# Miniprotein binders against Glycerol-3-phosphate dehydrogenase [NAD(P)+] (gpsA): the designs that were tried, part 18

Target 1, 321 residues: Glycerol-3-phosphate dehydrogenase [NAD(P)+] (gpsA), of Methanothermobacter thermautotrophicus (o26468)
Amino acid sequence: MMVTVIGAGSFGTAIAQVLSWNAEMVRLMARRSEVVENINRTRENSAYHPGVKLRDNIEATLMDGSVLEESEYVFMAVPSGNLRSIVRSMNSSLEDKKIVSCIKGIEHPGLKTMSSVIREETGSRTVFSISGPNFADELIRGMTSGITVGASTRYAREIAGLLKSPRIILDHSENVEGVEFCGILKNVYAVAMGILDGQITGENHRHSLLTLCFREMNLILNEMGYGELHDRFCGFGDFLLTSTTDKSRNRTLGLMLGKKMRLSEDSTITIESLRSIRAIRELTEGLELPVLEMVYQTMQEPENVNLYIREFQERISRPEF

## First folded at step 6 (miniprotein)

Design FI1 (from F3 with E15Y T16E R19W E23Y K26E E60R R61Y K64W R67K E68R)
Fold by ESMFold2-Fast, scan of step 6:
Structure FI1 (fold): chain B 321 residues (1-321), chain A 81 residues (1-81)
Amino acid sequence: as target 1 above (321 residues)
Amino acid sequence: SDKYRITIRVEGDEYELKWIAEYLKELAEELGLEVEIRIEGNTLEITVEGDEEQVKEFARYAEWIAKRHGAKVTIEIEKLE
């Protein structure tokens, strides 16, 4: 089987390395000819993963729909903001392909998942997703990672075969969009944990609040019909990873807000977070979501973070029994 | 329409600089910016090109994360012609 990875960034390179153990050939598509030449000459993508030797059956090419003809599976690993334009440029070549989104993002405006954007632009009936605690730097080095495959059972087995490794733990859901939606929720709750960690660092306090964040995430997943995903790698696993590590951009945003740092209103990260929160509020009308509300208030008025945290803590300290 | 180049020089512990470099590469990808990063010993140099608002936003994140990890930072912004 030949597979193509579109996007030779950090994650695209890492997933190509994983796929190369099971596919006959992996084509890794990059936007810049410099990256293509570097990979093909040196067997390294030195800009992203210096010192990691890529397997011989990985061939780098420029982004070109014409070379997709022989690929059965296409893995999308481009920045979420570039997805629609890239897919649009290759849509006739992608229509009959089995496409797996590896992108942890959402399109603005409209708050569409990556699989939704792909279906809209290509008309493909076979669009899937993967997600989980799988930082690219650890994945490419063969460190143990967990991945949820979002696909109907037949295709999930094929995808699992491509990802198969002693160092990769797989679980499954047929809910393609649900797997992606977990990525949106975990990012919001990572911001929440960042805000809270910016104020108080006690371990009992931190883990009690982390528990409340996950419970609220589960409430939203249940409301959306995605409740089964709570204990999957895309759910609990990725939630923990992004909420507890300094490698998380969303947790770092939260830490900045908790320290009352001034951020640009034009920031892509800030805009994305606010729009995701607004959409979640709309989709879950009538639910009481104190963590989400605290994040929303803090993002709009970070100078008042101490007030919003106090109100939040007073609310959550009332016994439920 | 105006294009800007920002050069950020970070001085600190070699192991902390490697982590900072990884974070900033991922941030640049998320912001749609082209970034060049070089690490030599105790020094990290980051070059980013984009519009004025994008490069200033990136600079704020880079300065904050570097200082949080005990690194010293110098920022230079240049308008490209």
Scores: ipSAE 0.000, ipTM 0.293, lowest interface PAE 13.9, mean pLDDT 82

Design FI3 (from F3 with E22Y K26W E30Y E53R Q54Y E57W E60K K64R)
Fold by ESMFold2-Fast, scan of step 6:
Structure FI3 (fold): chain B 321 residues (1-321), chain A 81 residues (1-81)
Amino acid sequence: as target 1 above (321 residues)
Amino acid sequence: SDKYRITIRVEGDEETLKRIAYELKWLAEYLGLEVEIRIEGNTLEITVEGDERYVKWFAKRAERIAREHGAKVTIEIEKLE
């Protein structure tokens, strides 16, 4: 069986390495010729994973729909903002493919998950998702990682076979879009924990706030019909990982905002975080979400972060009973 | 307007230094800082330039990252103006 990974960034490279243990060949598609040359020449994608030798059955190519014919599965690992244009360029080649989204993002305007965008542009009826506590650096080095497979049971088993490893722990849900949505929510709450960690000290305080963040995440999941996912790797596991580690870019964004710093408006992480927050606010209009509101206000006006934290603390101190 | 340079030197084995270099390069680029990385033998040197606030915050995070990997680190900050 041949599989293709579209996107040779950090996660695309890591998932290609995992897939290479179970597939006969993995084709790894990159946008830039320099990345293709580096991988094929050195067996290393040094810009993302220095010191990691890629298996010999991984072949890098430029993005090209014409070479997809031989692949049964296609894993999408491109930035969310680029997905629609990439899929459009290949849609006739992707129509009959089993496509797995590895992307944590939502389209705004439109409020469409990445799997929804793929279905719309390709017409494929076999579109799936994966998500979980699976940092690319640790995944590629064979460190134990948890992954939720979002697919109907038949396809979940096939995907599990492709991901099979002594150090990959899998769980599953048939709720493809819900698995993706967990990844969007955890990133927002990672920003929240970054803001709070920058301003508030103490282990009791930190874990009380983590609890409130997860409760609010779970409230949104229930509102969207995805409540079953709270105890999956894509839910609790990925939320906890992303909210508590210095390796999280979203948590780092939060720490900067807590210090009244602004990232460039051209920064990809800032653009994606704002897009996600705006989409979630629109989808959850009318709900009282004090953590999300604090994050939203802080991203608009970091200079006023102390005011927004005070308002948040006043709100959460009101008994719910 | 005021520009600062920070030079971080880390001692460790090759694998540890490559991991630290990757994390520090990512952090510097994420913060929009100009970055230069050099590994020679058992020493990693990373130099970043940018605005005082971002450079000083980078310094504190870099110390933590190096310590998490059990590496010894020295940091030098210089005002370029």
Scores: ipSAE 0.006, ipTM 0.454, lowest interface PAE 10.0, mean pLDDT 85

Design FJ1 (from F3 with E15R T16Y R19W E22K E23R K26R E57R E60Y R61E K64W R67E E68Y)
Fold by ESMFold2-Fast, scan of step 6:
Structure FJ1 (fold): chain B 321 residues (1-321), chain A 81 residues (1-81)
Amino acid sequence: as target 1 above (321 residues)
Amino acid sequence: SDKYRITIRVEGDERYLKWIAKRLKRLAEELGLEVEIRIEGNTLEITVEGDEEQVKRFAYEAEWIAEYHGAKVTIEIEKLE
């Protein structure tokens, strides 16, 4: 089977390596010709994964819909903000493809998950998702990683076959959008933990607040009908990983906000985080979400982070019994 | 002259019905459709009126969203004069 991965960034390169063990050929699409040339000549995508040799059955190419003809499965691994324009450029070539979203984001306005954007632009009804505690640098090096496959049972088995490895642990849900929402929520709560870690120290503090973050995430999952996902790799596993490690870009964003460090409003992660927070606020209107509210206020006015943390702490210290 | 009305009934868990309702209300706004949404227990009823193209697009989106939640969907399309 030939498989295409659209997006030769950190995760796209890593998932291509994983897929190469089970597919006859993996096409890895990149935006820049220098990336294509480096991969095909050196067997390395050194800008993202220095020192990692890519398998010989991975072929890099520029983003081009004509190259998709021979692929049955397409894995989407591009930044969420670029997905719609990329899919639009290839939509006629994607209409009959089985598409797996590896992207953790939501469009706003519109409140559309990445699978929804793909379906809207392509008309495909075979759109799936994967998510879990699977940092690209560990995944590409064959370190044990967990992945939830969001697909109906028939397609979940096919996707599992493509991801199969002694070092890949899989679980499953038929709720494609639920798997995606877990990825969106964990990123928001990773920002929250970063903000809190940036100003206050102590292990009792960290784990008490991490508990509150996960409880709020579960409240939102339950409100959306996704409560059963809480103990999947896309739920608890990815939440815990992203909220507790220095490798998390979202937690680092939060840490910088909490320490009042300079941030660029134009950065991709800031834009994606704001989009996700605004979307979640609209979807959960009427719920009392003190952690989400604190994150929202801090991102809107980072110079006032101490005020927002103080107000947050006053709210959560009142007994609920 | 080619106005249509679609009534969509979704049966499932009340919690995800609220989320589906909010998302579909936003979609109706994007497509310029007038929408009426009602949630009663485990059922969500959505009625939209508008241009044939937009109304059919709305039905397609709603069916897909409901399918991802394992919900039962009934769609009735009526041509208005």
Scores: ipSAE 0.000, ipTM 0.338, lowest interface PAE 14.7, mean pLDDT 83

Design FJ3 (from F3 with R19E E22R E23Y K26W E29K E30R E53Y Q54E E57W R61Y K64E)
Fold by ESMFold2-Fast, scan of step 6:
Structure FJ3 (fold): chain B 321 residues (1-321), chain A 81 residues (1-81)
Amino acid sequence: as target 1 above (321 residues)
Amino acid sequence: SDKYRITIRVEGDEETLKEIARYLKWLAKRLGLEVEIRIEGNTLEITVEGDEYEVKWFAEYAEEIAREHGAKVTIEIEKLE
């Protein structure tokens, strides 16, 4: 079996390395000829993973739909903002492919997950997702990582075969879009934990609030029909990783907001976070989501974060019994 | 997949520069970025390499922390590949 990974960034390179243990050949597509030449000559993608030797059955190429005919599976690992244009440029070559999205994101306006964008642009009926606590730098180095495969059982088994490793732990769901939504939700709650960690607090406080964040995430998953995902790697595992680690950009954004730091209005991470929050609010209209509302208010007016936290604390202190 | 290098130069007193350096080093570690930091006299120089999104994101946060401390900041970005 030949597999193609579209996107030779940090995660695309890491997943290509994983796939190379089980596929006969992995084609890794990059935008720049310099990256292609570097990988093929040195066996390294030094811009993203210096010192990591890529397996001999990984071949780098420029992004070109004509090369896809030999591949049965295509893994999409490009930035969410570039997905639609890339898929459009190759749609005639992708319509009959089994496509796995590795991208976390949502379009707004439109409220479309990445798998939905792929289905819309290609017409493919075989579009899947993977997600979990799997930082690219750890994944490529063979450190143990968890991945949820979002696919119908037949295709989930095939994808599991491609990802199989002593250091890769897999679980499964047939809720393709649900697996993706876990990745979107965890980023919002990582911002929330960052905001709350920005206050002068103890460990009891931190872990009590982490529990409330996860409960709210579960409420949203249940309302959207994805409740079964709460204990999957894409659910609890990725939520915990992103909300507690120094490597999380979203948690760091929250920490800065919690200290009343005002960010540029055109900051990319702020724009992306606000789009995700607005999309979630539209999808969950009518639900009482105190954590999400606190994040939303704080992102709009970080100078008033202490007021928003007080209001949040008042709401959560009311007994559920 | 383009690689960029950003150089951030901050001017201030020694105590202020040490505090800014501590924060930016912490931030770089949280983002998983390769960073080089130098303090010479009244100047802090920070060099970071990453993709366009990563270096721009780091630059925005560096400007905010410098602004909070009333420090002067200059940023230079160059494309490496």
Scores: ipSAE 0.000, ipTM 0.189, lowest interface PAE 16.7, mean pLDDT 82

Design SE1 (from S0, 14 letters changed)
Fold by ESMFold2-Fast, scan of step 6:
Structure SE1 (fold): chain B 321 residues (1-321), chain A 83 residues (1-83)
Amino acid sequence: as target 1 above (321 residues)
Amino acid sequence: SDEELAELIDWLSEEVEYLALRIAWAMKTGNPEVIRRLAKRVDYMARYLQRLADQYGDPEIKEALEEARQILEIVKEYIESLE
């Protein structure tokens, strides 16, 4: 089977490497000719994964819908902000394809997950998602990773076959959009844990607050109808990974904010985090979300982080019984 | 293309900024191993930026390269202070 990965960034390259063990050929589509040339000549995607040799059955091309003809599965690994325009440029070639979204993001306005955007633009009935604790740099090196496959059971088994490895652990949900939404929530709560870790000493306090963060995430998942995902790799697993590791951009952003160290207001991570928080607040109108509120206030006015943490602590210290 | 080059420059600048942020935090929390690991990534980025600067001569690429080099110098000074 031939498989195409659209997007030769960090994750797209890593998933292409994984897929190459089970597919006859993997076509990896890049926006930049330098990436295409680097991969095809040197077997490396040096900007993203220096020192990692890509398998010989991975062929890089520029983005072009006309070369999708022989691929049954297409994995989407482009930045969320570019997805709609990329899909529009290829939609006639994507209509009959089985499409797997690897993208974590929500479109605002409209509050649409990436799989929803793909369905809307292509009319495809076979759009799926994957997510989990699967950092690209570890995934590409064959380090053990967990992935939730968001697909109806029949297609979940086909996708599992493409991802199959002794070092890939899979679980499943039929809730395609829920799997994606977990990725959005984990990033917000990673910022929260970063802020709190910046202010808190002691393991009892730290894990009590991790519990509150996960509890609030579960409240949101339940409100959205995604409650069954809490113990999946896309839920608990990815939440833990992103909230406790120094590799997490969102946790690092939180740590900086908690210590009153500022990142530029024009930073892409700051803009994306605020966009996600606003979307979640809009989707969860009427819920009491003290962790999310603390993050939102701190991101808007990091100078006042001590005040927002104090208000947060006052709210959580009230007995809920 | 000009559009392709602009996207590449944006990506590289964002990556350098992110690595600088992580290094600054690792320095503040006193984690030399994390600093060394991140510095290795910055070094790879600097080499990549040098090749692009040689090919295109774009001032924005040269600015990102200089930022990467400054990060490596700061890391070197920090690590030497711990020896």
Scores: ipSAE 0.000, ipTM 0.319, lowest interface PAE 12.5, mean pLDDT 81

Design SE3 (from SE1 with L8K W11Y Y44W)
Fold by ESMFold2-Fast, scan of step 6:
Structure SE3 (fold): chain B 321 residues (1-321), chain A 83 residues (1-83)
Amino acid sequence: as target 1 above (321 residues)
Amino acid sequence: SDEELAEKIDYLSEEVEYLALRIAWAMKTGNPEVIRRLAKRVDWMARYLQRLADQYGDPEIKEALEEARQILEIVKEYIESLE
């Protein structure tokens, strides 16, 4: 089977490498000719994964709808902000394709997951998602990674066949949008853990607060009808990875905020984080979410983080029973 | 070409984000030597981005440059707090 990956960034390159073990050919679409030239000539995408040799059945091309004619599956691995324009720039070649979103994000305003955007723009009825603790740098090097496949059982088996490896552990849910939503939640709680790590030290404190963050995430998942995802790789696994690792840019943003420091309000990570928080607040209007509220307040006024942490600690120290 | 410039800007933006991650980790561990070393790399990138901004005037270059400058200011304040 021929498979196309749209987006030759870090994750797109890594997933192409994984897919190349099971597909006859993988076409990797890049926006820029230098990336195409580098991949096809050197067998490396050196800007993202220096020193990693890509398999011979991976062919890089520029983004072009004509390349899709022979592909049954298309994996979308572009930045969330660019998804709609990229899909529109292609000549309706995606309508009859089985499309797998690898993108973690939500469109705001509109509160649409990436799979919803793809369905709207392409008219495809076969749109799926994957998510989990799968950092691109580890995935491409063949390190053990967990992935949740969000698809009906029939298509989940096909996608699992494409991802199959001794070092890829798969689980499944038919809740396509829920799998994506877990990726949005884990990023917000990674910011929360960063803020808390910036203000509070000690392993007992850290793991107690991590527990509260996951419990609040579960409350949101239950409210949205996604409660079954809590123990999946997209749920607990990705939450734990992103909240506890120094590789997480969202946790890093939180750490800076916790130390009363701020990146530009125009920075991509700040805009993305605020968009996610606002979307979650709109979707969960009736819930009391002390961790999310602390994050929201701290992002607006990081200079007052010590006050927001004190208020948060007073609230969580009250017995639940 | 415009395409080659855009690719270079994307790479530099991602590299600035990566260095910010490494600096935050070094701040967490309280290792000023690592922070200073990483800050030198960010400074080099800021100077390079400034040259590109002066030549092309691209808004995306200016955004990456501003992010790099903010990281350097955060590092400066953090280092001063330790000494």
Scores: ipSAE 0.000, ipTM 0.215, lowest interface PAE 18.1, mean pLDDT 80

Design SE4 (from SE1 with R41Y Y44E Y48W)
Fold by ESMFold2-Fast, scan of step 6:
Parts: sequence; C-alpha cells; structure tokens
Structure SE4 (fold): chain B 321 residues (1-321), chain A 83 residues (1-83)
Amino acid sequence: as target 1 above (321 residues)
Amino acid sequence: SDEELAELIDWLSEEVEYLALRIAWAMKTGNPEVIRRLAKYVDEMARWLQRLADQYGDPEIKEALEEARQILEIVKEYIESLE
C-alpha cells in the first residue's frame, strides 16, 4: 500500500517514518522545495529532525493533488491554521480518500475539529483521527509512544496495521471528534498545571491538583458524550504528558501566568487558549469547573493570580462526602 | 514566493513566542545556564529577522523582531539581577 502524509513538518516527518515500516511506499508532501530537496538528497529533514535518517521508501514531493492517485490513506499533518486552504487546493483528489487527521488543534472562528473541517471541505465519508502521548522527536527516534485511533472498527484495524510496531502501543475509539477534543482539553489543563506550578512546590500538593484537573477533564468529556475516552492514550495519556513536561508550550504559558507574567494580548497561544476556554464554558453550561474558572480568571488578570488560586483552593478543600 | 515568506514569518513569530515561554520556565527553576542558552537562540533569530526586515520591510517581521528584542532585554535584566 502507498500512503501519503501531507505536511513535512516535525510530526508529519515522524509519522511518515512510522508508516514506512508497514507501507510499501510513503509519499511525504512538503510546501517548500528546500525541504523536498533536503529529504530526497540527504535522507534527513534536517530543519525539523537533524541527525535522523529517514527510511529509503519515503519519497518527498511538493504538495500536489494529482500525485494522490495511488494512495489509499492520506495522513494530514499540517498546521491547523493552514488545513482548510490545503484541503481546498486538493479537494477533488481527497473526496474518495481515507483521511487521518494528526492535527492537534481547532479552527477559529467556530472552533471546529480538524476532522470536521476535512469532512466539510472534501465531502469524504472516511475521515479519522489519531492522538496520544506522541512527541514527534521521540516518535521518529523509535521511542515507545501511545496512540488512540479514532475510527470505526473496520478502518481502525487498517490504520492500526499501518502504525503497528513493537514501539507503538495502540488503543481505539469510534468517536473520531472525541479523540480530537481530548487534545483541546488537555491543553487547557496543561495551562492550569503551569499556573499552579508557578505558585506551589510541594509534590503531594502538585499531584493532588493534577488529579483534580483530570477529574474535571473527565467531567467535561462525560458531558460531551466522550466519557469513554478518559482512560485512552488521547485522554489520560496525552493529558499527563502535556501537564507534566517542560516540552509543553501550554504548560509553559501557564507557568508565565502563575509568575504574574503575560505575553502580548495578540499572542497566538494566548488567543487560542482563551477561545478554547470560552467554547468549553459555553458547551458545558451549568457544570461547576473550578480549575477551568481559575485558568480563565488568571488569563484575564495574571496580576491577581494569588487571589484566584486562593479562591480555587478554598473551593476544592470542602469534603465531597 | 509570497506564500513561502508568509509561512516563514508565521514560523519565526511562533518560535520567538515559544522561546519566550521556555525562558520564563527556566527563570522559575533558577538555572541561568539554560536561560543563557535559550537567549542565544533568540539572539540568532533576532539577527535573521533583522536581515529579513531590511530586505522586505514587512511589518509582521518587524513585530517579531521587536518581540525577540524585548525577550533579550528581560533576560539581560534577569541575569544582571543574579549579582
């Protein structure tokens, strides 16, 4: 089987390497000719993964819908902001394709999942998602990673076959959009843990709060009809990775806010976090979400973070029984 | 091309922001060596952004350059505060 990965950035290159163990050929599509030339000549995508040799059955090419004829599966690994324009440019070639979104993001305005954008633009009936604790730098180096496949059972088995290796642990859900939504939620709770880490240093305290963050995430998943995902790699696994590592941009944003620092009001990560929080609040109207509320208040007025954390602590200290 | 330039500008702006967040985290841990290393990367990006700003005059490039310069100023003040 020939598989195409659209997007030769960090994750696109890593997933192409994984797919190359099971696919006959992997076409890796890049927007820039320098990336194509670098990969095909040197067997490295040195701008993203210096020192990592790509397998011989990976061929880089410029983005071109006509080249998709031979591919049954297409993996989308482009920045979320560019997805709609890229899909539009290839739309007629993608209608009959099995498309897997690898994109951890939401469209704005409207806050649509990436699979929803793909379905809307292509008309494809076979659009899927993957997500989990799978940092690109570790994935490409063959370090063990967990991935949830969001697809109906028949297609989940096909996708699992493409991802299969001793270093890839897979689980499954038929809830394609739920798998993606887990990525939105885990980013918000990573900001929360960053804020808290800016103000506290006790390990018992930190892990008690991490537990409350996951419980609140699970409450939201249940409200949205995605409760089954709480113990999947896209749920707990990716939540834990993103909330506890210094490699997380969202956790680092939280840390800045917790230290009463703020980025420009025009910063992309801040705008995206605020839009996600506002959408979650609207979708979960009537739920008591003390962690989410603390994050929202702190993002509006980081200078008052001590007050918001105190109010949060008072609220959570009441026994449940 | 125009599209390639726009993508480069977006990437550079995002990377400057990411490095700013990483530096803020390093300040929490009190590791000046990590802060100096990250500041070096911001400085290298600022020099690249200056060359692009000189060549194209693009306001978005100039904005990213100003952000990079602000980060370097904050780092300098922090390092100086370490006595």
Scores: ipSAE 0.000, ipTM 0.308, lowest interface PAE 14.1, mean pLDDT 80

Design SF1 (from S0 with W15R L18Y E21R E22Y Y25R E37W R40E W41E R44Y K47L Y48R R51W)
Fold by ESMFold2-Fast, scan of step 6:
Structure SF1 (fold): chain B 321 residues (1-321), chain A 83 residues (1-83)
Amino acid sequence: as target 1 above (321 residues)
Amino acid sequence: SDEELAQKIDRLSKRVEYLARYIARAMKTGNPEVIRWLAEEVDYMALRLQWLADQYGDPEIKEALEEARQILEIVKEYIESLE
């Protein structure tokens, strides 16, 4: 089987390495010729994974729909903001393909998940998702990772075959969009935990607030019809990983906001985080979400973080009984 | 732990070094889009190093952060020179 990964960033490179153990050949598509040259000449994608040798059956190419003909599966691992334009450039080559979204983002305006954008642009009937506690740096080095496969049972088994490894643990849901939505929510709550950790220290404090963050995430999942996913790798597992580690860029962003430290307005992480928060707020109109509101206010005006934390604390300190 | 902190510092410093070499190569070829992309990655590393420096106060972390900031200044000057 030939497989293509579209997007040679950190995660795209890591998933290509995983897929290379089970596929005959993996084509890894990059938008920049320098990345293609680096991978093909050195067997390394140094900007993302310095010191990691990529397997010989991985071939890097520029993004080009004409070379997709022999690929049965296409894994999408591009930034969420670029997905629609990339898919449009290749959609005649993607209509008959089995497409797996690895992207943890949402389109705004439009409030569409990445799998929804893919279906709309390609007309493909076979669009799936994967998500879980699977940091690219650990995944590429063969460290144990959990992944939820969002697909009907038949296709979930095929995808599981492509991901098969003694170090990869899989679970499953037929709710393709729900699996993706978990990835969006966990990033927002990672920012929240970062803000809170930036302001106050203490193990009891940290884990009490982590519990409230997960509870609010569950409230949103239930409202959207995705409640079944709370105990999957894409749900609890990825939430816990992203909210508790210094490796998480979203949590680190939160820490900086909590400390009133510098934020770059042109930073990709800041732009993507704001897009996700705005989309979630629109999708959850009418719900009382004190954690999400605190994050939103803090991102708009970090100089007033102390006020927003006080308001948040007042809301959550009321007895629930 | 001290060992975990040392590993984090080593990984971040190593990545900054690799990015610096790649930026130098990209500057030689004169492709501003590649240079801007690489500078964005260095900015991510600087953000993480800022937090670690604030948390731990380690001189090695502060040194790595200063190196990252210097790289970003060089890139800014280079991009402006192409205008």
Scores: ipSAE 0.000, ipTM 0.283, lowest interface PAE 14.1, mean pLDDT 80

Design SF4 (from SF1 with R15Y Y18E Y22W)
Fold by ESMFold2-Fast, scan of step 6:
Structure SF4 (fold): chain B 321 residues (1-321), chain A 83 residues (1-83)
Amino acid sequence: as target 1 above (321 residues)
Amino acid sequence: SDEELAQKIDRLSKYVEELARWIARAMKTGNPEVIRWLAEEVDYMALRLQWLADQYGDPEIKEALEEARQILEIVKEYIESLE
């Protein structure tokens, strides 16, 4: 089987390496010719994974729908903001393909997940998702990673075969969009933990607040009909990873906000975080979300973070019994 | 309007200054993942400032772009020293 990965960024390169162990050939599509030439000549994508040798059956190409004919599966690993235009540029060549989204994002306005955008633009009836605690740098080096496959059982087994590795642990759900939505939620709650870690110290405190963040995430998942995902790799696993590590950009954003640093709406991560928060608020109207509210207030006025944390603490300290 | 443009430039300049302070802090702690992310943010800011400069030709935008480029060069040099 030949598979194609569209997007030769950090994650696209890492998933291509994983897929290369089980596919006969992996085509890795990049936007820029210099990246294509670098990969094919050096066996490295040095801009993202310096020092990592890519397997011989990975071939880099420019993004071109005409070379998709031989591929049964297409993995989408491009930035969420570029997805719609990239899919459109591939024309009808994607309509008959089994497409797996590796993208953690939402289109706002419209509140559409990436799989929904793909279905809308391609007309494909076979669109799936994967997500989990799988940092690209660790995944490409063959370090143990967890991945949730969002697909009906029949296709989940095929995708599992493509991802099969002694160092990859898989679980699954038929809620394709739910798996993607977990990726959006974990990023917001990672910002929350960053804010809290920036202002408050102590292991008991940290883990109590991690518990509250996860409980609120779980409340949102239940409201959306995705409650079963809470204990999946895309749910708890990815939440925990992103909320507790210095490698997380979202947690780092939170730490900066917790230290009263004002980041403008011009930053890419701030734009993405605010888009996610707005989407969640619209989808969960009427739900009481104290952690999300604290994050939203702090992003608007980080200078007042001490006030927002105090208000948050007063709200959560009221006994529920 | 000129006043609206001036306000946008002022906000971008202040953001570049905040990035510089955070990069300096990250360099002291030695966290390369944070420094790489901040370098990406500076690159994004440089592209945004370049787009605005192409639209309006404002001298303040060019000054902000120069500051962003200086910060980017320092960050790139530090990241290279870690590899």
Scores: ipSAE 0.013, ipTM 0.380, lowest interface PAE 8.0, mean pLDDT 81

